# Designs tried in a protein design chat: VH-VL binders against o27280. Part 333

Target 1, 266 residues: o27280
Amino acid sequence: MDSMNVPEVLEIKRIVEESESVKTFIFSWDFRREVRPGQFVMVWDFRDEKPMSVSLIDPVRSEIGISIRRVGEFTDRVHGLSEGDLLGIRGPYGRGFELMGRDILLVGGGIGMAPLAALADEATARGMRVDALVAARTADELLFLDRLEAAGVNISTCTDDGSCGFKGFAHERLLTLEENHDMAAVCGPEPMMFQVMRILDERDVPAQLSLERYMKCAVGICGQCCLDDTGFRVCAEGPVFWSQELSRVREFGRYRRDPAGRRVPW

## First folded at step 15 (VH-VL)

Design ca12 (framework fv_cemiplimab)
Fold by ESMFold2-Fast, scan of step 15:
Structure ca12 (fold): chain C 266 residues (1-266), chain A 118 residues (1-118), chain B 107 residues (1-107)
Amino acid sequence: as target 1 above (266 residues)
Amino acid sequence: EVQLLESGGVLVQPGGSLRLSCAASGFTFSDYGMTWVRQAPGKGLEWVSSISGSGEWIYFADSVKGRFTISRDNSKNTLYLQMNSLKGEDTAVYYCTRYDYSWPFDYWGQGTLVTVSS
Amino acid sequence: DIQMTQSPSSLSASVGDSITITCRASRKISNYLNWYQQKPGKAPNLLIYEASTLQSGVPSRFSGSGSGTDFTLTIRTLQPEDFATYYCQQSLSTPYTFGPGTVVDFR
């Protein structure tokens, strides 16, 4: 029993409607417990517990935010909550993003923009030039554009259907962007991240990629801790990995495993 | 062991529709992405469309966007290409090919000829 | 789109010759380049992927080299079955583009 791992019951201070399927839940936070972009917390609704990336880190207001996409029973229940309702929060957990250099590229797909929005805040506060490529299937699914603009981020958008910005995928849009960067941070669907990683690798841009499916592994919960061809327990180091680490992982961007260990293609 | 067999190619009038099939055997079909590549008579190779193992990730050449649809049935080990609003320029042998890791098109079928003419 | 060019467009050679074919990309593609062989009336076959990795079952007389924008395919001690058309193809990004092909004819 470690008190540091016990959920704190926190009141939902504010809810921001990011889209029809995404809400950000904001809580007062005691910043004696450090939180870094790329880390996650376990969110407990007094029935089930799920890992969620921290999307807002605001020490001035003493607040954190957690952005949640509606995808199943747990997230449907949480989306039904109102300001003043209670949730259990424990953490933070996992390896956060590291910042280096002067210029950073953020590439986010869908809800993957959530941890990158927190990173954008930190990078701009450090005086870095921040370029963000925000990708989604449709314009309705683009997230955090107003927040990124307010932070001084240079924004490019792409949608699969062409409803906003470049018509096409993130990796296709990235090829048309000629600016060099000292590093990149990438979060979104693994097939998107895999293709973006290839282009960044060609440009010799070191990239950090956040893998949501490894968040439970970072706290030792998952039963699948070794990836094909690595032989080591990747769950100990997640959810953020350097591209050099992921380039040797045969699974990345190609398939995942179900609870029985069977391959599930992307 | 790996075999790919295309079918469905036939003479069709401009504006018509066709569905091509590719039957796969000798490997776990759902573990691999699949691709259609075409070759007009006497011309070079042109990538048409690719689909991921699950069918969720789909890419098209600009020349066929909005007219062609790629799909797969993993229970039947079969890849499809639905071709609508056919043009003379779509006349070609259509090959199906699989890919794995780093997008090499490692095995190819024999091709099926689509002729678009009156 | 990434454009691919090949040189020469055609080449005449004799059995036992060593030949080279060049492929150029309109932008840097690292080592994301594949080489294919197509014999008359047949489907293409993968020869080389990742610029220099020989596909299983392909004779060792075939080799690939290069990175970035410039790539070469070399066939040492050309055999009768090597008279074919050769295509390079970039695999960095969609749309995946092929070179126009190089025809290797018997002299």
Scores: ipSAE 0.491, ipTM 0.785, lowest interface PAE 2.6, mean pLDDT 87

Design ca13 (framework fv_cemiplimab)
Fold by ESMFold2-Fast, scan of step 15:
Parts: sequence; structure tokens; C-alpha cells
Structure ca13 (fold): chain C 266 residues (1-266), chain A 118 residues (1-118), chain B 107 residues (1-107)
Amino acid sequence: as target 1 above (266 residues)
Amino acid sequence: EVQLLESGGVLVQPGGSLRLSCAASGFTFSDYGMTWVRQAPGKGLEWVSSISGSGEWIYFADSVKGRFTISRDNSKNTLYLQMNSLKGEDTAVYYCTRQDYSWPFDYWGQGTLVTVSS
Amino acid sequence: DIQMTQSPSSLSASVGDSITITCRASRKISNYLNWYQQKPGKAPNLLIYEASTLQSGVPSRFSGSGSGTDFTLTIRTLQPEDFATYYCQQSLSTPYTFGPGTVVDFR
């Protein structure tokens, strides 16, 4: 029996409220099925199934966490659940982040900070120096600051409205930060990631970027997961890609695909 | 042929409001980011604001943050700049520009003059 | 902010001359630099993007070079229509910034 393809029904052990719109759901996990930062799982509420990035990986406590932003009918139902309620979990799926060198920069926008929080835990456990640039529209949407601080991460913030830290966008803040990193990991809205990637490329910092789009095609069968110029399938080859791979994709940061496969601008 | 035509520039009192428009033709408007660049009389070019093709991603110069709003109506091929709390320093010719891949401002309108009286 | 400077602020030239304008960024911007031409009373026109790529329709007498922080615009065999103000602009990141301009006048 292929246990990765069959949902396991798990009890919600704990719920952490990260913000008004984001909750982290924590489950006991059997780590004979390894989970790495950057991977995702399919969450099933017994009606619909949606992909969610793993935001907490704790083998010592035998727990995983999944952070979910309230954006529609499925996520509204899941947010209505309580500790003790059940959800189906399949996975993990996708390529995880790779760590190299001594120093890493994390750049996260909104809910994109979720997979980067898991990566921060692994990087600090390996003794790496971790700098995180946490970006959001407003101070109330900045995620995981307390968790990152507890892990010993060096934190910089920016908000579009200036309500916390630098007033402006992640790429504008990045121009004022230390340029010396062995690698970077980036997750957030594609236009943010594209701008950040260009600055990191100028600095010769290799970056991995997590593409959250198309994760609804988690098992790699959906043809609509293809990117415009190269045909990369996010669910099969991603969701984590190196900046060198994405620099060849003219669509990245400019266009996405609608359900009919037509290109639409960001 | 790409064409951009600005309108709406007039004399306004300090503290007043004004909305500029830019009518675009000759290309698929929604495929391109759009930008406002201004030039005070006898001075150089200053970037004001940019908006993505969908209208979801918006950037402003620090000098106008909180006072100006950029928007677009892709069904009408029109870009807007709503200017509030106008200051004498906002007096300039305002240019509508198109952004291509790699972010050059590849086509420019003729400009519309906004004068904010002392 | 990335500060852009240009040299010279102005120059006088005759038709047939070759001229050079320099642009410097306060930090490395790779090749994300554009050059614009503006004639008196007219809107700017894109001449060069990505430091050295000529925009379609721009005469081959215009050329751009450089990367990182130092960039050059060269106009060979200056024509009457080339008397204008020239601006460099970095496109690496918002806030987008322009140089102060170089005025090319008749001698």
C-alpha cells in the first residue's frame, strides 16, 4: 500500500493563532515518513482537498505543523475546527529546500513565511547564521516573528504601509541589508519573488524560490502546472526551484495561468 | 502603433485633489505594467508610481506615499493617478509610460501639466 | 535609494562630433540601466535598455556600455536631432531613480 497516496486521518493536537487570518494546525507525525522544509501536504476536510506547506517539523516531539490562511470556503471551514477534530493528511510532496554554506538569507512575504519558518529551524539546528527579511502589507500580517526570534534568527521587517520596520517592499528593504550570504531562500507572491531574485542574482547569491501556484496539482498529473517558456511542472519538479532555473522562464513574476490555461497578468 | 495620451492636468490650489488619466492604444493594455513619471519645470525626471498589469502590485515614491493612488481599468485601457493633498512641490508635467519586460519605460505619452499654486 | 549621477552636466558639441556621457550608480545594478533622450518641450524616448541594447528604431550611432556601477552612452557622428537632454535610469529595483541629466547643446 502506498501510504503517501492515501490520506491518514489525524487529530488536531494544537492550534496556534498566528494572526487574525492565519492559524497553524499541529499534528502528531510518524517520522518514518520523512518531511523536509519546502515540502507540502494535501489537507482533506472530507469534502475538498487543498495543498498546504509544512511550517513546523519537530521530530523530537513527533509533530508537524501546517499554517493555513483564511481565503475561501475550504479554509474558512478548516479555521472553524477545534483541537480534537480530524483532518485527512496525504504526503509529503515536492522537493524540499537544500542548505549549503554557513550563512542563509530568508525572504518571506505573508504566508510565504510559513515554509521558511520550518527552514529557519533546520538551518539554525545545523549551526548556520540565519537572517530573515519578513515582509507584509501591515504589521498585523507579519508572521512568525516570535518563533524566528526564539530560534536565534536575525530579523528585519518591512511593511507596505510602514506600520512596522522599513516602509516599503521586500526588494526595497533588501537593498539596505548586508549582501554577504552563501545562499537565500524566498517564498511569497511571485512579483515580490521576481524582484528579490534580480537583486540576489546581482549579488551572486544562489537562491531557491518556492512557487506556491499550481500546488493544487500535487501529484504531478495536471497539465495546467506547466510554466510558459520551459514547461516546468511546479508539483512534479517543484515547488522549490533555483533562481538559475527561473531566470529562463519569461512568465515568472509577470503571468499566471487561469483554469483554461490562458495567460493572465499578475 | 503604441499611443499613450494623458489628460486632466490643470491649475489647482494647495491641499486640493486632482485625477489624471492616460488612454492607451495599440497594444494589449493588461499585459504591461504602467508608470507615472513627473518632471518639474526646468528639472529632471522623477519616478512617481508603478502598477502591475493586473493592478494588484503598486509601488510609490516616498514623496507621494499616502497622498497619491494609482489605478487602472483594463476594460477601458486607461491608467489613473489620483492626487490628494497637493503641494507646490507636485507642480510638474506628468508622463504616462509603459513598462516592458526588464522594466524599461519603453513608450511615453506627451505629458499633462499640473500646476499647484502657492 | 540607489543614487544616480551623470557627467558632464552639460556639453557643447558640433554636428559630426562624437560625444560620451557617463552615468554612475551608488551601488552595483548589474546591467539594469536605461538611457533616455528628451528634446525641449517633448516627452522622453527610450534609447537603450539593459545597458547596451538599442531600442527598435534607434540609430546605430548610439551605443551603451558598462555594468555594475559605471556606464557610458556614446553618440558617434552627432546629428542635429541629437541635441537634447540625456538621462540614465536604474531599473534594478523600486524606487526607480534617474540621473540628473546631461544637456547636449550647439557649440
Scores: ipSAE 0.457, ipTM 0.784, lowest interface PAE 3.3, mean pLDDT 88

Design ca14 (framework fv_cemiplimab)
Fold by ESMFold2-Fast, scan of step 15:
Structure ca14 (fold): chain C 266 residues (1-266), chain A 118 residues (1-118), chain B 107 residues (1-107)
Amino acid sequence: as target 1 above (266 residues)
Amino acid sequence: EVQLLESGGVLVQPGGSLRLSCAASGFTFSDYGMTWVRQAPGKGLEWVSSISGSGEWIYFADSVKGRFTISRDNSKNTLYLQMNSLKGEDTAVYYCTRGDYQWPFDYWGQGTLVTVSS
Amino acid sequence: DIQMTQSPSSLSASVGDSITITCRASRKISNYLNWYQQKPGKAPNLLIYEASTLQSGVPSRFSGSGSGTDFTLTIRTLQPEDFATYYCQQSLSTPYTFGPGTVVDFR
């Protein structure tokens, strides 16, 4: 077992409330274990272990942040914790995003904005021009707007209900945004990512998309992590994939699998 | 063999409501998104609404947004279109078709005529 | 919204002719374009998807070509059952839009 495969018990240094349902938990981190935007860690509350994307990477302060949305029993327990409490952290795992060119586009939906916020920090630190399209169901579910603005990111928003920015879906808003980009990074619900991918493909913009649903198999080879048509092992080769890879996968955006291996439609 | 059969089209007064149904057979219904397309008498095709396989992802044409709702019952292999606040401009044959953001509209039902008039 | 136009709005042809119908999108849509056939009083049928892929069961005399903004549907050696209205439809993004249709009638 190497050091990344053994949980470290870490103290919660700071908690940031991002919204009513999302918190970022910040830990001291030894950057001799490199962490890249798009990678994830396993979070252990001493009862259950779940994968979480890294949303803050700060080598100057020697800190990482993990953003967690409250969706069930595990996340409810973690949201109940305070500064000074302990969590087990194992990782990082997966391949991260690759930065390319000078001008990049980020398209994030809901909590999918979390790994993209870390990527935005790295890209702006490198002097890249960053445009972000931040999508959510409602205005109160838009995440990281203040952090993106502070980093110098050019922000566009859209909400399904029209409560902030463009009224409509991310792919519909993207059609009205005609700027030249060298690459894009996309993270959010798969139906959003699929439709965004088509528009980026039409524009001949290489895109990287993060498939967070496959993080259950973080450290192992698992049949549940294979994509149907290609035999592609998401946990070993993902969670971040290039759009050219995903365009050949019938499963992407169409269905996922339950614990019994049965197809569940989007 | 894929089959789609629409029902529910009748004469309704302006401002009225109507629910259309589409019975699907010959395929795994929940694996496919579904769409409603309409055609006014003597006119072309107009997309109305699409719904994903699970029913979670729903899209509407601006002309019907806020007045129509699309839904599905995967246990009954049935697609629905609830039409409220009907206008004369809604008079059309309504077609049920298999397809959404992932698939072309590859199979179509025979259509059901909705007439909105006094 | 992506606007679709078709040319011609109607054409007259004889059995055995080869005909071409043109479809134009108001913006680039790559190959995200479908073609449908509708006989009088009948439902539409899918002929071609992704600009050039023939739907299963559709005769090989039908073919599609084009990419970006300009697309064509070609029917070679026109048969009696081919007299119908033909519609193009963009599938790049919601709201999905159809062309106004091209009526193919007997000469």
Scores: ipSAE 0.764, ipTM 0.884, lowest interface PAE 1.1, mean pLDDT 89

Design ca15 (framework fv_cemiplimab)
Fold by ESMFold2-Fast, scan of step 15:
Structure ca15 (fold): chain C 266 residues (1-266), chain A 118 residues (1-118), chain B 107 residues (1-107)
Amino acid sequence: as target 1 above (266 residues)
Amino acid sequence: EVQLLESGGVLVQPGGSLRLSCAASGFTFSDYGMTWVRQAPGKGLEWVSSISGSGEWIYFADSVKGRFTISRDNSKNTLYLQMNSLKGEDTAVYYCTRGDYHWPFDYWGQGTLVTVSS
Amino acid sequence: DIQMTQSPSSLSASVGDSITITCRASRKISNYLNWYQQKPGKAPNLLIYEASTLQSGVPSRFSGSGSGTDFTLTIRTLQPEDFATYYCQQSLSTPYTFGPGTVVDFR
């Protein structure tokens, strides 16, 4: 309990370059502290601490992986590290994905494929049929295709510019995919998730969506976008939410808030 | 009161270019996606393009992809439609509407007529 | 693309009549369907969204129903200001598509 809330200094065992802007950092992990797909950890570079989704869960090798996209000062510094360097890790935190049924659809956009890659591993190990729709702006931003293929996942891709797979957006591609599923898991930019959620709603497919912006709130670091029109405190139960819950949240897919509480539109 | 006012519609030659503007007032502009819908003379409504509140999520009808661009200036509460390589089939009244993937097209401007002919 | 069809293409009615307009989608769209009214020379006005929710300020004589592929707009006790063209529009996915319209004229 106590150890989960104190950063443990861990050595970077291996670094996998996923793309020009994304790296997966692999650490040895003691699985007496259970980690589930959809959960996150706090990564500390001895200056700043940021939440990062767990993208690899490997009890056989006693390893976890954390995939980080380069988007600012913290992530730029972390991307400059090498194998053998140290980072502080604490957690895991948050509610993980719940698996049910025989068939699951994964819909991931950009770095949102990171937690879904871990989920794909668990679903395939459980004997589920896994279909994945991997979406990005360009082919170079599609992530984890090799891992999904190795796991036996049925993969569809789409890019906004048509550089790989279907030319268009995830929700437009999803309309051309005929199969029904027992459940879905969705992670990516909120506009993508909102529009995908509507398609899944039409199909009566229950979906779980991961709201990365609420990871801090899940560990009690609250102050951004926790209230909505229903009085529902989204951040207290995150980062994974059911579609039935999010369909009533007016701000989902529309805007978020900065540290000052100002609305930041999508 | 929510108000939308389109401007810029004129007669243009085929192959020409034109920029339409829509001035918005009465609401927090950046909180809403915006849409352009057109109507050819005597015909029905046709969706042209939508843009999210930030301007980063943009969608186009296939008939205008590669020729039209949508943009917005939230500091000026203004929506734009840049129309290039105009065709006779682009002749229509162009309406500015408030709404996108998240919000219905709940308020409409009065429209601005674009005529493309020799 | 999701194709929208309306029937009838036109109808003639008298003040006080109750009329029904039908809209059909080429695929299931749940309740992601909006209805608009357009008077000659004027911009469209939103009447109903999410198949059955009345827009603020719209008279209660207007009602919408349906889900999936088949939708209905009903105008109870037609008033003079209701003579207009009515359009349905699917909001499930881009590209957004409108029905061809139904013209409601005086009989």
Scores: ipSAE 0.812, ipTM 0.912, lowest interface PAE 1.0, mean pLDDT 89

Design ca16 (framework fv_cemiplimab)
Fold by ESMFold2-Fast, scan of step 15:
Structure ca16 (fold): chain C 266 residues (1-266), chain A 118 residues (1-118), chain B 107 residues (1-107)
Amino acid sequence: as target 1 above (266 residues)
Amino acid sequence: EVQLLESGGVLVQPGGSLRLSCAASGFTFSDYGMTWVRQAPGKGLEWVSSISGSGEWIYFADSVKGRFTISRDNSKNTLYLQMNSLKGEDTAVYYCTRGDYPWPFDYWGQGTLVTVSS
Amino acid sequence: DIQMTQSPSSLSASVGDSITITCRASRKISNYLNWYQQKPGKAPNLLIYEASTLQSGVPSRFSGSGSGTDFTLTIRTLQPEDFATYYCQQSLSTPYTFGPGTVVDFR
């Protein structure tokens, strides 16, 4: 719809500090515009617009939440805002996750845990068994552990430095977890997702992966959103892709593209 | 065309530190991940550490975690391995290789011998 | 960790023979298996990656096969330069692990 492409100016109702670098901004939302886990919105601070995954979907309270990591000028400005301040929101955009079967595995790295937290809420509400592997560089960068626990999720953690849980990377920890899942959902740094995908493929577990790449526009025809070999556009066909599709994309997990289309290694 | 040249291997006492270097040429260094693989005298190959092209993704073997640091200087086409708290079992020829997890190691340098002995 | 085993640990062969080396992974690794050759006194070189893909410049007498846990490297019509140590290596997960090596000696 046209209304999806026009930013609505919304008041920041509540701000939750998830970590030193991550905040969740909560807004009242009219659920006549359906929002699904894995979709994103464009956040406009009246100067720049950036895509952000929806991390909280609460129809009972009529609220959505958007979790934002402080990584640059735009996010620094947004982090400086307070409850009562205004932001422009348009969307939702993109394909959300599809739930299948009874047992689901979530594998999240850093801020990639944000869209998976929303998915965990939906999966548990539907009576699915949810196992989550939450990965980060350090313990203080692990996100949503209390929320996942409150939802009844079975949680495993790993940190690169060993400060919490398994010392090592998500794919290394995954090898020690049960193999009895009907599907998996994965979101995090692309090299991590690529490694996790390979293990899940070996186990014949269908996986959905969310590509959190930088985008210039939400729904426009933009070359920077395309993957090599397949022509997938993250904003139009993603951000969620099935592992069988990504297995055919040579650039996945290897490099990304800058605004000029040049390869940038991970 | 592709050349990798290791340097820095010497005799070091247990508990000591040493930095190895690998000079790369013949390819766009920043486009490739790099790996250190070692081989103890008369023994097989053991993966030590890998680093992505950007330097943001780093992996270590359990035997060296917390003691070794891998780094790179893309402006100088050079890979480094900083080795601290050296042990006798770290004695090996250290090879610089092109490729990082999960890719194969398609080019190897000649190796540099590190001996840790009192 | 994924443990890699090679069989045999050594074998003796003559020029013109065909030989097969086996590599086994302690867990299923799909086709994420590489083969390397190391000649005496030299650095290893890549022969095969993704179980069966021959590296550019490697002679066609080398071939790889297998998936899951069992893999083979075959060298048909051995040449003098093929007397070397051969290593398999899994690339499914870190830590990367190598097999213990197979020494191919002159008979």
Scores: ipSAE 0.096, ipTM 0.672, lowest interface PAE 5.6, mean pLDDT 87

